# Miniprotein binders against a7ua95r516to809, part 48

Target 1, 294 residues: a7ua95r516to809
Amino acid sequence: ASLSLLSISDLVPDLQFIFFWMSNAIEILYFIQQKSPAYMQTIELMDDKAGSKESLLSATISANEEAMTILEEVIMYTFQQCVYYITKTLYVVLPGLLDCNPFGTEPSSEQCRRAAGVCVCAVCVMPEAVRRVVSVFQTTSDLLQQYQVHSEIQSQMFAYLFFFTNVSLFNQLIDKGPARGWFQRSRVLQIQASVKILLDWAKGAGHNHLAQKFFAKFCSTVTILASPPQQLSQMSWKALCAEHPSLKPVQLHRILTQYQLMAELGPLPIWQPSSEDEAYIYRTVDLLESFENH

## First folded at step 16 (miniprotein)

Design jk1
Fold by OpenDDE base, look of step 17:
Structure jk1 (fold): chain B 294 residues (1-294), chain A 86 residues (1-86)
Amino acid sequence: as target 1 above (294 residues)
Amino acid sequence: SDEAERMAIDARRMIEEAQRLAEQGNHEEAIRLLLESVEIAARSGDPYLLVKVAIYAIILALQTGDEDVIRRAEEVLRRAKELLYS
């Protein structure tokens, strides 16, 4: 099937399979972690018949370490597989978020999975492009809950997914934004509204802190671009750096340069990088975010 | 007890053979041995043998494309968990 046709719904059976086994592996790992100390103590309290106790304890320690190592590998493998499938789906739907007009009357044509009929839930009233993205996250959340995956693993998964989403959206906006007209104020406001819907969902799902953390760069970019020229032209480079610490100097400089061109402001001395940042604004290798940092 | 020790040795051998068979792609025979080993492992009194059986059931399920093997792996896992929590 072409990547373009892949929906999260198509991956649900595969994800269910992986989540089942992952959840069980985690459960067994926690069982070992909780029971091993007591078991070892029981061995330690046994009557020492001619060195048999030390041998048994050593064998038990070895068996524990082996079991934990293998389980951690299984958990890591299954986690990676889940992330792979989910991010593949996100890759397909995320571009639509940047072209979305959330202020348009798009018919809420798709039924909420929770409702047999027309649902007016927050997800069903979302623009289609936003709903598709939210659907990936919601499906992931529902599966994690269904299989009672440990909260730490859930947090790690959402952290990665939000990271991936931020990197993808940021890179697309920076790279394609000027050519696509996404730097135009009207378009930026659409993007801002779409992202707000996503963040509101994340807040409602209990992932507010993670969403705020991992979307910071994209949100900062959108915030700057959404700022009225009269307001933004009064902000110095240092003030913008301080307000948007998630942006590298090269990124901020690119955003401001493109903003300036789009708004026809001409050169603004107040946006001139500091002497300290001047060397960094030319590091084009740092312009786009990498997926490798996770 | 001497019987528990014999059962531990037998269970360990069965698990090791199941691993070897799984690595060779003989998933059907591997899962059969795991299923047989669960009760022996339980009778040995060594919980780590049960854990090992559960782990290899999980691994085998993830490695196989055979639905019957997967189903049997779920059975092994279920039984191993039941015995671990008993």
Scores: ipSAE 0.784, ipTM 0.941, lowest interface PAE 0.5, mean pLDDT 91
Fold by OpenDDE base, fold request of step 18:
Structure jk1 (fold): chain B 294 residues (1-294), chain A 86 residues (1-86)
Amino acid sequence: as target 1 above (294 residues)
Amino acid sequence: SDEAERMAIDARRMIEEAQRLAEQGNHEEAIRLLLESVEIAARSGDPYLLVKVAIYAIILALQTGDEDVIRRAEEVLRRAKELLYS
């Protein structure tokens, strides 16, 4: 099957397998963490028969440390495998979000499988491209819940997935946006609306804080690009930096430069970088976000 | 007790052998030894032996492509958990 047709539903069996073992590893880890102190205390309270107690305690400590280490490795491994599969699916569906017209009347072809009839749930009324992205996150959430994965691990999973999504969307917008017309105001407004639907879903799913945090860079970019020329041309570099602290100087400079070109604005002295930022606007290596720095 | 200590020694040996077999790609024999070791580990009174059995069942399931081995690993895990929570 071409990678382009990979649905999250196709990965569910593999993810279920990994989540099963991951959840059990986590459960055992927490069991040890909770029981080990009491168990060690029971050994410490035993009658010291000729140094046997100290040796037993030492052996128990060692066994605990070994078990904890191995479990952490297993959990990390399984976590990485889950992320790998989910991000592969996101990679396929995320470009569709940038090309989506959420104001179009095209009915979502796939109705929610949960309802025997016409479902009018928030997901079913989503544009198809947005729904596909949301479906990845929803499936992940459903699986995490199904296997009762600890809330901390769930939060880490969503943090990473939102991070990945932000990096992917941001990099695509910065790199390909000018060529694809995504910097056109009408297109930007479509992107903004699509992302809002995603963020609203994340809010409804209880991930509002994580979504706001990790989508900040992409949202800032879209907000700037969606701004009317008359408004944005009145904002200084310093004001824009202050309003959009998630953007590096090189990123902001690129966005403004492309905006200027798109809007056919002459050079705007008000958008000139500060003397402090002037050295950084030429750091093209910092233009795109890295997937590795999370 | 002397019997519990003997059981602990036996369980450790079985677990170590299971690891060695797994590393050699003999997953079927590895999981068999783990399954046998569960009850011995429980009789030893050392909960960390049961934990170790469970861990290696998880690892073996993740490493193997054999569905029967996976199913047996689930059984090992289930039994180990039952005994850990008893």
Scores: ipSAE 0.765, ipTM 0.933, lowest interface PAE 0.6, mean pLDDT 91
Fold by ESMFold2, look of step 16:
Structure jk1 (fold): chain B 294 residues (1-294), chain A 86 residues (1-86)
Amino acid sequence: as target 1 above (294 residues)
Amino acid sequence: SDEAERMAIDARRMIEEAQRLAEQGNHEEAIRLLLESVEIAARSGDPYLLVKVAIYAIILALQTGDEDVIRRAEEVLRRAKELLYS
C-alpha cells in the first residue's frame, strides 16, 4: 500500500461534528449536577396531597441518576471517537520526528551550523515533520476552545494524546532505532531538539504538567542517549533508575546497551543492574509499551 | 396539578415511542416525535423529561448519518435547552 500521510485538516469536519454533540452533553450534565439539589428541595417542600411526596422524590432521584449515567456514556463514546480520529493522524506523522533534522539538511546560516555543537533550541527552524505533529495538537486545542469543551475533558484529551505520542515514539525508537541509525549521537541531538519544540508547544498551550508526566519515558530515553560519556559513565545503575523512574529495567538496560555500542564503550561495572532488577532486564515482553492506559 | 401530571404522562409516552422508533431504524419519525414532545415535557414541570428529550436528540444525531435528522436533532436540542434553562 502507498504511504498514507493523513492531515488533521481532512478530519476537522468529523471532529467538529463530534465536538458539537459532546460539548452539549457535557453542558447538560453540568447543569443537572448543579441544579438537582435545589429541585429536590422544592419537592421536599411541596404540599403532600395524597402522601405521594416520597414516591415522587424517589422517582426524581432515579431519573437524575439515569440521566447522569446516560450522559456520561455519551461523553465517553464521543471522547473515544475524537481520540480515534486524532490518534489515527498522529500514528502516521509521529515516525517522521525520528528522521527529521531540525537544523536543516543544508546549512543556511553560520548560527544553524554552530548550534549542532552548542545549543539546539535557540537557532532551529521547525522542520515539516515537527510542524505536522504540532499542527495536530494545535488543531485539537483550537477545536476544544471553539466548542467550549469543559477544562476537565480538555485535560483528559491531552493526557491521552501525550500518552499516545510517548508510546508511539518510544516504541519506534526502541524497535527501529538500531536499523535506522537513530542511536548515533548526532541523530539523538536532532531528536532531542525536535522533542523540545513539542514540549515548548505544550508549555505555551497550558499543558506543561501533562507533557512532563506523559512524555517522561521518551524524554528520559533521549536524555540518557544525549548525555556525554564523561557524565553518564559516572552514574551507577541505581542512580540512573532514580533519575529516570519512568524506565523499566529492561528498557534502561536496552538503552545503555545501545549507548555503549555507539560511544564505543565496553561494559561498565557501575552499570551492573541491582540484584532485584537483574531478573527483569531480559523480560522482552516488557520492552515495548502498550497503548492501553495503565 | 392534574394538568402537569397528564402532560408528564403524555411526554413520557412520546419519548418512549421515539426510543422504540429509533431502535427500529426509523430515525425520521423518532426525531419528529421528540420535537413534538418538547413543549409537552416543558409543561409537565418535570425538568428530567426535558433532559431526556435532549439526551435522545443527541443520541439520534450521533447514530443516524441522515443530515435532515441531524438538523432536526439540533433544533430539538436547542429548544429543549432553552426551556430547561428558562
Scores: ipSAE 0.802, ipTM 0.951, lowest interface PAE 0.5, mean pLDDT 86
Fold by OpenDDE base, fold request of step 18:
Structure jk1 (fold): chain B 294 residues (1-294), chain A 86 residues (1-86)
Amino acid sequence: as target 1 above (294 residues)
Amino acid sequence: SDEAERMAIDARRMIEEAQRLAEQGNHEEAIRLLLESVEIAARSGDPYLLVKVAIYAIILALQTGDEDVIRRAEEVLRRAKELLYS
């Protein structure tokens, strides 16, 4: 299937398979962690017949360490596979979020899988492009719940998915935004509204803290770009750095430069980087976010 | 007991052979041997042998593209879990 046709629904069987085995590996890991101390204590309380107890204890410790190591590897492998499939789907649907007009009246083409008939839930009333993104996260959440995956693993998965989403959206906006017209105020307001819908979903799903943390860079970028020229032109470089600490100096400088061009403001001395930041604004290697820094 | 120790030795041997068979790509015989080893592992009284059987069933299921092997791995896993929680 062409990448363009890939939906999260198409990956559900593969994800279910991986989640099943991952959840069982996690369950066994927790079983060992809970039972091993008591089992070792039972061995310690056995009558020592000529060093057999020490040998048995040593063998049990070794078996426990081996089992824990292998289970951790299996869990990590299955986790990575899940993330791979989910991020592959996100990669396909995320560009649509930047082009989305959430103020349009067209209903979502896809009905909620949870309801028979016309559903008026928050997901069903979303713009199609936003709904597709939310559907990836919702499907992930539903699968994690279905297989009763431990909350820590759920949090790690959502942290990574939000990280990936932020990096992808930020990089696309910075790299392609000027050429695509995404820096135009009307388009920025559409993007801001679309992202707000996603953040509202994340809040409703119990992931508010993670979403705020990992979307900070993209949200800061959109907030700056959505700011009225009259307001933003009164903010100094230092004030903008303080207000948007998630942005590197090179990133902030790029955003402001593109904003200046888009808004036809000309050079603004108030946006001049500090002497401390002046060397960093030219570090183009730091302009785009890396997917490896998670 | 001498019987439990014999069962532990037998189960360990069966698990090791299943691993070798799996590494050779003989997933069908590997999973069969794991399934046979579950009951022997349980009779040994060593829970780590049951854990090892379950782990190898998981690994084998993740490595194999054979639906029958996957189904049997689920059976091995289910039975190992039943015996671990008994």
Scores: ipSAE 0.779, ipTM 0.939, lowest interface PAE 0.5, mean pLDDT 91
Fold by ESMFold2, fold request of step 18:
Formats: structure tokens, C-alpha cells, sequence
Structure jk1 (fold): chain B 294 residues (1-294), chain A 86 residues (1-86)
């Protein structure tokens, strides 16, 4: 059953099945869209002294609309099934990014293990937790390429996967961060390095623009938390809102509160909310993001 | 009396019956009928009959759980695409 699958590799057969049929539905949809104008024009140019041309054209338009509607529904259904399987594995592996240390002296790379007695490790390495997330993205990318899924659909799938990743990481950081010590500066820098690895993967895979857009809330959070106190204390509430438009007032307020605690800063007048935002910093219903927020 | 018109009528009837069989859960007979309809739909000259055959083959493959029906749906789809893109 799907609940027994703990890694993306266990889901590959199910994903291969769905991608095969989805890619064929997409192929036919784009074929119809490309060829329909020429076919309709052929009917309109038909010499029809019996008057059947208008009836044939009407029936053909109706058939085209029906075919496109059904194909779009099939594509939507199969797309959502793929996303369901993939996000199930992401949900399991994403929390580990918040606990891992990319700056360790014992990296996961085979080269560093092979060089016992002489340290050749880089300052920043890919922890196993990050590898698990990258593996989900990479396997998804490989399957989409294998089945020649249209590039627009591939982009939509990664847009949703990055959105899901952002919501999951942000919510866990906000909700569990105080108890887990994730707002400590050393942890924030480790988290920032781990996110950098994901962003680098997305750039190398041709999805940089999607990652920049859909990771914005989590990246803004980490950027603020990683900022040196002398630099951050010079930015007003309004400037921070403008610099980080993805953050709601309640979210920014919570992030700054945690920053003040960890940096041992007293309340700063410059971080008092603008008059426009003051009523909203206590809207706890807006603190966590919804996975249905699209 | 036009050969193409007669083929179109026959293909529509077969596709509609295949859809009815699939709704009743008779996926084996539905896919068999779709496979038989492919060449008739092609001879009709109406590309939307081939498209409909391909669509219902995809839907059957996604609905069933029967590996034999899935394999035959792949054959229907392959043949329908070959004729459609020609």
C-alpha cells in the first residue's frame, strides 16, 4: 500500500504508470490544439451546395470542446495523483532539513571517507537529510524527462512541489522552532546552508525562477534570522515589510520576537509595527500557512 | 451511402457501446470494442473519432486494475495515435 512507502524510489512504479498515461493525454491535447484551426478552416472552405457544411462545422466544434474538456480533466486528475505521491514522501523527509548540520567534519561524500587521516572536506557539505529532499526532486525531474511531459506541466509540478516545501518548512520552523532551538543563530546558519543546497539544485535543474518565487516566505524568514544584529537593527518595520513582502505582519512580528530573544536585544522602537499593520500582528489565525493557499 | 459517412456512424456506435460497457464495469469488452473501432474511426476521416477512441483507452487504463486491459489500452492508444498523426 502507499502508506508502507518510505522513499521516493518505492513509489517509482506507481509514478511511472501515472506519468505514462498523463503524458499521452497531454500529447493528444496539444495535438488537437495545434491542428484544430486548420481542420476547421478546411471545413469552412468546403464547397457545400447541399448546406451540410454549417452542421458539420457545429458538430466538429462541439467534438473539439468535448475532447479538450475530457483531456484536461484526465490531465488534472493524473497531475494531482502524481503530486499526492510525491508530496507524501516530501512530508516525511522535509523536517530533517531543520535538524541537520551541513558544516559537519564528517561529510557524507565518499571522497572524504576515502581520505581517512587527511581532511579534504569542504566547509559546507550535503547532509543525508538534504540528500533525501534532493532525491525526491531529482527523481521527479528524471521521470518527467523520461516520459517527455510537456515543459509547462513540468514547471507547474515543480511550482507546487516548491510551494509545498516552503509551507512545510515555514510552518515547522514557526511552530516548533522555540522548543527545538531552531532560532539559535548557529542553527539558523546551518538551515540557511541547507536551503542554499536546495536552491542550487533548483537552479541547475532549470527551475531557479520557480524556486525563487515559491521559497520566498521561508527564505525571507531565514534571511532575517541570519542577519547580523547591527545590520538588522538598522531596518525599520516598514523597511522589513518592503524587503520581505511574502511575510504577513503576524509572521514578521513572530520572527523578530524570536530574533530579539536569541540576540539578547531589548524591544526596539524601530521594529514597532506601522499603523497599517498594528492590528494584524496578533492575528494568530494567519501565523501558519495553509497547504490549500493556491 | 458515402463510405466515410457509414464508417463514422459505425465508429460512433462502437465507441458509445464501449463507454456503456466501461460504465458497467465490463472493461475487457469495452477495450476489445475500442480496439475494433480504431480502424473504422480512421476510415471515417473524422479525426475526433480517433481522439475519442484514444481518450477512452486512457480512461479505461486509469480506471481498471486489470493488467490485461491496461496492455490492450496501450495497444489501442498506440494505434489510434499512429493513425491520428498520419
Amino acid sequence: as target 1 above (294 residues)
Amino acid sequence: SDEAERMAIDARRMIEEAQRLAEQGNHEEAIRLLLESVEIAARSGDPYLLVKVAIYAIILALQTGDEDVIRRAEEVLRRAKELLYS
Scores: ipSAE 0.805, ipTM 0.947, lowest interface PAE 0.5, mean pLDDT 86

Design jk1
Fold by OpenDDE base, fold request of step 18:
Structure jk1 (fold): chain B 294 residues (1-294), chain A 86 residues (1-86)
Amino acid sequence: as target 1 above (294 residues)
Amino acid sequence: SDEAERMAIDARRMIEEAQRLAEQGNHEEAIRLLLESVEIAARSGDPYLLVKVAIYAIILALQTGDEDVIRRAEEVLRRAKELLYS
């Protein structure tokens, strides 16, 4: 099947399988964490017949530690598998966000499967490209809830997915943006609107803080690029650094340089990096975000 | 009790053997042995043996790709959980 046809719906059975086993592993972990102290206390209260108590306690501690370790490994493994499948789907659908015109009149082709009729939910009224991305997150949320996955694991899952999304979108925008015309103001405004819809969904889903945190780089980039030349040309390098602390100096410099080229602006001394940042603006290795540093 | 200790030893041996079988790719025999070990583990009075059985059932289900083994792993897990919560 063409990677372009891979939908999150196609991965639901695999995800359900993994989430089932993950949730059970988490449940057992939680059970041990809650019951082990009481069990150990019971052993401690036993009559010490010939050092058997200490040996039993030691063996129990060891068994507890072993079980906890293995369960954590299983949980981590299953978590990683879930992330792998979900991010694979995101990888396919995320480029569509950058090319999306959210101001277009094209109705979403796929109706929300939850409603027997015309669903007017926020997801169903989204542009198709945005809806596809949101559908990945919504499906993930639904599955996590279905299997009653612990809230911490849910938060970690969304944190990683937002991280991945930000890295993917940021890197694509920085790398391909100039060539694809994504730095053009009209296109930037479309991207900004599309991302806003995604962020609004994340807010509605209870993930506002995570979304704001992990999308900061991409949002900052889009915000800068969406700024009118008249406004942005009045902002100093230091002011831009302060307003967009999520951007590394090399990233900000790249964005401003490309903005300058796109807007046909002459040299702007006000955007000149500080002497402190001058060494950093040439660190091209830091230009793109890494998927490994989450 | 001497019987509980014997059951614990037997359950542990069965679990270890199931693990070895699983590592060898003999998932069907591994899950069978785990299923047999559940009741023995429960009779031992050691809850951590039941936990081990459950853990290895989970691991085996994730590794096997065999639907029958997966179903049996679910059964092992269910039974282990029932006994853990009893």
Scores: ipSAE 0.764, ipTM 0.932, lowest interface PAE 0.6, mean pLDDT 91
Fold by ESMFold2, fold request of step 18:
Structure jk1 (fold): chain B 294 residues (1-294), chain A 86 residues (1-86)
Amino acid sequence: as target 1 above (294 residues)
Amino acid sequence: SDEAERMAIDARRMIEEAQRLAEQGNHEEAIRLLLESVEIAARSGDPYLLVKVAIYAIILALQTGDEDVIRRAEEVLRRAKELLYS
């Protein structure tokens, strides 16, 4: 069975429905937040007898709070539903990034050159696995723009999608990487190139800041694994921690252990954890990331 | 002023009745009553009655499975927003 059966395109009608109603709830929420002070002022300027102005102000404050509460609940519900459907699609397509080869084959390079004229083959090659992930992000971006969703909510949605992507890729690499050969240097370089395509998409879409923040753990992992042995063996544990603050001690230790096995290196004194960090390198409860950390 | 108070009472009654109808599963009658309440809520001068009409149209559209009710909820929302933002 083809993974294309779980394509984001099949979910577009359902997403369009939810985005339409969510965007309207957001619009009304921001409107009442902006206009509430002016409306309260019109009540304060009103001619008043027997204290009815004070009672009206109190009732109006209560009505505003009630409306905001209901709108926030509707927005949270619809946001959660959008995220559920989008991440269901991402869950299916993300593992393929760890197995694909973004460097072109001879037939792919030939087709790219003939169709495009002057073309850089590494830039023209996009494996199906990478294309499917980019398609999820691009379709989401197009829908958010189509329905004029407030920019703050668009940012929150991509923050979560990048967070989800980072957790999924990191956990699969750490958990399945030894058995799948994903720590081999040629594979790490392929993974690095695939991630570069995603980062380039995020930059072009105006989400560079969010991608830098929420991909940090996976990107740090791949950067360490892709480093040449002569370069990495010159970096102390302290220097690696300072350069890669997103990695917990247990995570950095596991990454270096896999690097040592791949490069057939024995223990390196320069990679010995500090005395303080040594207590944490065996905390396997901290090794994998939770999908609920935000 | 007295007319505005009567409109507010009428709009509030209609919105409450629409909510009751929706809870009973009568989505077609609920959305019809919300649509009728829009202009009355506008005449009341209380913007939070228009906000309530819009909110309940959104909620009803999300809860129903009826395409005709959804289409009417879009009409209610469009008109409520137009009057609210005027």
Scores: ipSAE 0.786, ipTM 0.948, lowest interface PAE 0.5, mean pLDDT 86
Fold by ESMFold2, look of step 17:
Structure jk1 (fold): chain B 294 residues (1-294), chain A 86 residues (1-86)
Amino acid sequence: as target 1 above (294 residues)
Amino acid sequence: SDEAERMAIDARRMIEEAQRLAEQGNHEEAIRLLLESVEIAARSGDPYLLVKVAIYAIILALQTGDEDVIRRAEEVLRRAKELLYS
């Protein structure tokens, strides 16, 4: 409802409203899809009364097509509204994953004392930055389950949310990484650990396949940046392209350039682009991803 | 059978009037007419008239800002679904 809201908790009433009506539209669409063949068959079995059978069947087919068209439009509209509000909150919280130190957020001695009887080594503390992102995903999942939204629509929603997350994180890393120090090896390892926690949540929530598919570009980026110099320096440009097909030549080139700078490596002949890719590594227009791609 | 055909004519007319009222911004009268049409649509034996009543209740709820209209749209939808699934 409010375009200026930044917190998922502030949007829950508006999302509840939209999910209620969307879920009902989906339910009715599913019902007519299942019942339409049987209903059409009852018309076909009617007595042929002066052409009334053919006219009734034609009108019924038209009514079915009209109903399905309108329901699909309603579902698409409500889906887009939900995605708009949810991604607005994601956009605010996602950059925090890049600044997060998941290794420095272990419980303090005071937390252990207050918990009384809970071992510190047994507690999995989720860093605040990761928890903010997970909260958006978990709230979305809870609402979809509460309103019994069809599983196919739930999958489509998380596919888009993971796509949005990937684009946002990748673009922030590439665009702001040099100024924010995010390409330093210690930071890359922290980023990798934070993303691992998020991927573990997605796996536990039943979305592992979608997360693996839609985070591929960002995960490839951090995998390359996290690789030890001894290992990465043995991999040719062609091998890196084959290992990381989600990365465009300009993107891979930029990532390797930042790697060289942070590892204090000179240019490596093995990382020179293939003749086929050489023309594409300078296409700056292709460096950042569009939020409109799927 | 002849009663069902008369109910279908009446239901379609009421639904069309509700659509016209909603387009004119008269959401209260539109939803009241949709609610009245539910039982008539059910007696017609044409499930697509009930579906149409449910669809317009959903659309009206999403378009209006009036909490009373939304509450009435929920009632229309609930009743239409009960009759449709029975």
Scores: ipSAE 0.798, ipTM 0.948, lowest interface PAE 0.5, mean pLDDT 86

Design jk10
Fold by OpenDDE base, look of step 16:
Parts: structure tokens; C-alpha cells; sequence
Structure jk10 (fold): chain B 294 residues (1-294), chain A 86 residues (1-86)
């Protein structure tokens, strides 16, 4: 199947398989952690028949360590596989978010999976492009809950998915934005509204802090681009750096330069980088975000 | 007891052989041996043998492409868990 046709629903069986084994590995790990101390105490309380107690205890410790190591490897492997499948689906649907017009009356033709007929739930009233992204996250959440995956693993999963989403959206906006007209104020406002819907979903799902943290860079970019020229032209480079600490100097400089071109603003001395930042604005290698940092 | 120790030794040997078979790609024989080893491991009274069975079943299920082996691995895991929490 072409990558373009891959939906999260098509991956659910594979994800269910992986989540099943991951959840069971975590459960076995938990069993070891709970039962190991009591079992070791039982060995310690046994009558020392011919010095075998110390050897048995040592063998038990070694077996426990081996078991823990293998389980951790299994959990890590299954986690990575889940992330791989989910991010592959996100890769397909995320570009649609940047092209989405959330203010358009596109009839949400898709019936709510949860209700027969016209559903007015928050997901059903979403623009199709936003709904597709939210559906990936919601499906992930539902699977994590279905298999009762530990809350820490859930948090790590969403942290990575939000990180990936932020990097993907940011890089696409910076790289393709000028050519696709995404830097036009009207288009930026559409993007801002679409991202707000996603953030509102994340808040409702209990991931507000993670979403705010990991979407900070993309949100900062969109906030700057959405700002009226009259307002943004009054902000100094230093003020913008302070207000948007998630942006590297090279990124902020690129955004402001493209904003100037789009808004037909002449050179603004107030946006001139500080002498301290001047060396950093030319680090084009730092312009796009890397996926390797997580 | 001397009997429990003998059972534990036998169970360990069976699990280790199942692991070896799995590594060699003989997943069907590996899972058959694991199914037999679950009940023996339970009789040993050593909870770590049940853990070892469960881990081996998980690893085997993730390594195999055979749906029947996967189903049997799920059964091994289920039975091991029942005996662990019992």
C-alpha cells in the first residue's frame, strides 16, 4: 500500500500485538520487583544446610538481574516498534495540518466511530486534517489504556510523539512555508487554529504539560508569524529572544527575515541580532530540528 | 526438598533447551518444550523459573512469524502468569 493510504486503523492489529507483549513484559518486571525481596528473605531464613544458602542467594540474585535485563530490553524494543509505526502514520497525516482551513465549512463526512448518526463530539467537529492527527494520538491513548500500560511509559510515548510532531511541523513550516504561502498571515491563522485544536485535545487527554513543552518551538514560530506587523515591528531582537526562548537565534532570524519579505517590510534595525548572537544566526546547520535528540 | 531441587534442575534444563532451539530457528519445538516446562517449573516452587518461562515465551513470540507459535506462546504466558500470582 502506498504510504499515502496508510491509516492508523490499518496499523491497529500490529500495534495491538506489540502492546500486548510490552504490557506483559512490564507486568512480569513488576512481579519480580514485588516478589524478589520476599523470596530472598525466604532463602535467608532457611536452615543453612552445608553452606548452600549463600550460593543459592547468589544464584537467585544473578537470575533476577538477568531477567530484569531481558525484560528491559523487550520493553525498550516493543516501545521503539510502537513509536516506529505511530510516527510513520503521523508522517503521512501531519502535512495535511499545515494545509488545513479550520474555518471552512468542510462537511465532516466521517461518522463518529462512537455514535450512530451525526455526532457533535469535539473530535467529530474537527476539520478532517486535524481529526486525522488527533485520531493517531487518540488511538495510541486508547491502546495504552486498553493494555493498562504503566503511566510512565505512557508519558514517555506521548513525549516522543509530541516531540516528533513538533519537529516535523516546524521543519516543514521553515523549509516549505515560504514556497507554499504558509507564512501569509491568513494561512498562519489557520495553522494556529488547527494547532490550538490539537493542544486542546492534548489538554483534555491529560497531556497538557507535555504538549506545551514539546510544541513550544512550533507554537512560538506560529505566534510570531501570526503577530500583526505593527506589533511585531515594535519588538526588539532581545525581546523576541526572551519571549521565545525555544527558538535558536538562527531560527528566529530566519522567521523574521521571511516575515519581512512576506509583509513587505524594509530592513528593521530593531530586529538586528545582538553582537553575541551574530555568530549564531549563520549556523544554518541548526536551522532545522533533528529527530536524533530523543 | 531433594525432589523440588531435582524438579528445578529439570525445569531449568528444559527452558534452556527451549531457548537454544528458539535461537536456532526451531520455534515449533521450542514452544512445545516451553509448554511442558510451565507445569514443571510451577512444581519446583521457584518463582524465577516461571519468570524465565514467561520471558522465553515473550521473546519467542517477538522473534517468530508463525501465528500458531505466537498463539501457543500466549498460552504459555497466560499459564505462567496464573501460576505466578497464584
Amino acid sequence: as target 1 above (294 residues)
Amino acid sequence: SDEAERIAIDARRMIEEAQRLAEQGDHEEAIRLLLESVEIAARSGDPYLLVKVAITAIVLALQTGDEDVIRRAEEVLRRAKELMWS
Scores: ipSAE 0.775, ipTM 0.936, lowest interface PAE 0.6, mean pLDDT 91
Fold by ESMFold2, look of step 17:
Structure jk10 (fold): chain B 294 residues (1-294), chain A 86 residues (1-86)
Amino acid sequence: as target 1 above (294 residues)
Amino acid sequence: SDEAERIAIDARRMIEEAQRLAEQGDHEEAIRLLLESVEIAARSGDPYLLVKVAITAIVLALQTGDEDVIRRAEEVLRRAKELMWS
């Protein structure tokens, strides 16, 4: 059955609700951390030798631990719920990134570019499919700032969103790439340009280190597919593995053999795996990435 | 400090009753009692009673589907935070 139309705009009220309560839980946790040492010290300075001082300290320690436990659970739950809503939207928009043309043959992209002359806004020149993905990230960033969510939690949220994006794009490319024509060199160069726009957004938003970390596997794949076949044919299996450590042997072998097929190359013995890797290259369970954290 | 101790006992009893009512599904009565407990918890001088009020409001707001209860939980939380930083 057809999926309903999902946009980040439709989910903003639910996200606003969750961010409101998450940010307040974080604030209460901060209050406890600020007040706990001072309050416990006031109890320690009491002139009460009847044992009530020790009982009060024990009760206060227990109350502090109970409060922190509940608040941490609330923060974790609300974080996971936000991520669930946001990734639901990302799941719908990410495949379009693999099909778009960022080099300006799209009518809306060309019209925006020409109307602005020398357009200084990267958003105005980007293809609609990339704009949809950026819109999800930008809306998320705006909401996190609006509700003054702690910067560490903002970074963890984008770490997960980039992880999800990498898994989704990599799996689609590996699974459907040959059938969809995504391994063709002209298409790969378009994908590479689209990903660069997304990486530029992440850099401008202060998340460059997270994007570099979590996109490594997808970026390595696109780099291989963007390389001329003649250059790849001059590299040994060992050299290719060393140049792309983020790719498992089965993943690298699958990319090379599918690229060979789409580039209409004959078998290349130099792309044959080493003896120690051969046992792993045919395990299809290792080919696709899991959406679950490890 | 005997007055503060009696106030703290009273506030804790009210907050725990509000939690019990919320577990039974009596969200309207839970939030009404919780709102009443805010000022009493503040007078106790025990900051963890105000924290307990705030946490109870947050949990209730996330569990209920009733917009009136959510709005009143926001009011409880707002007032509890004001008193925490006072």
Scores: ipSAE 0.765, ipTM 0.936, lowest interface PAE 0.6, mean pLDDT 82

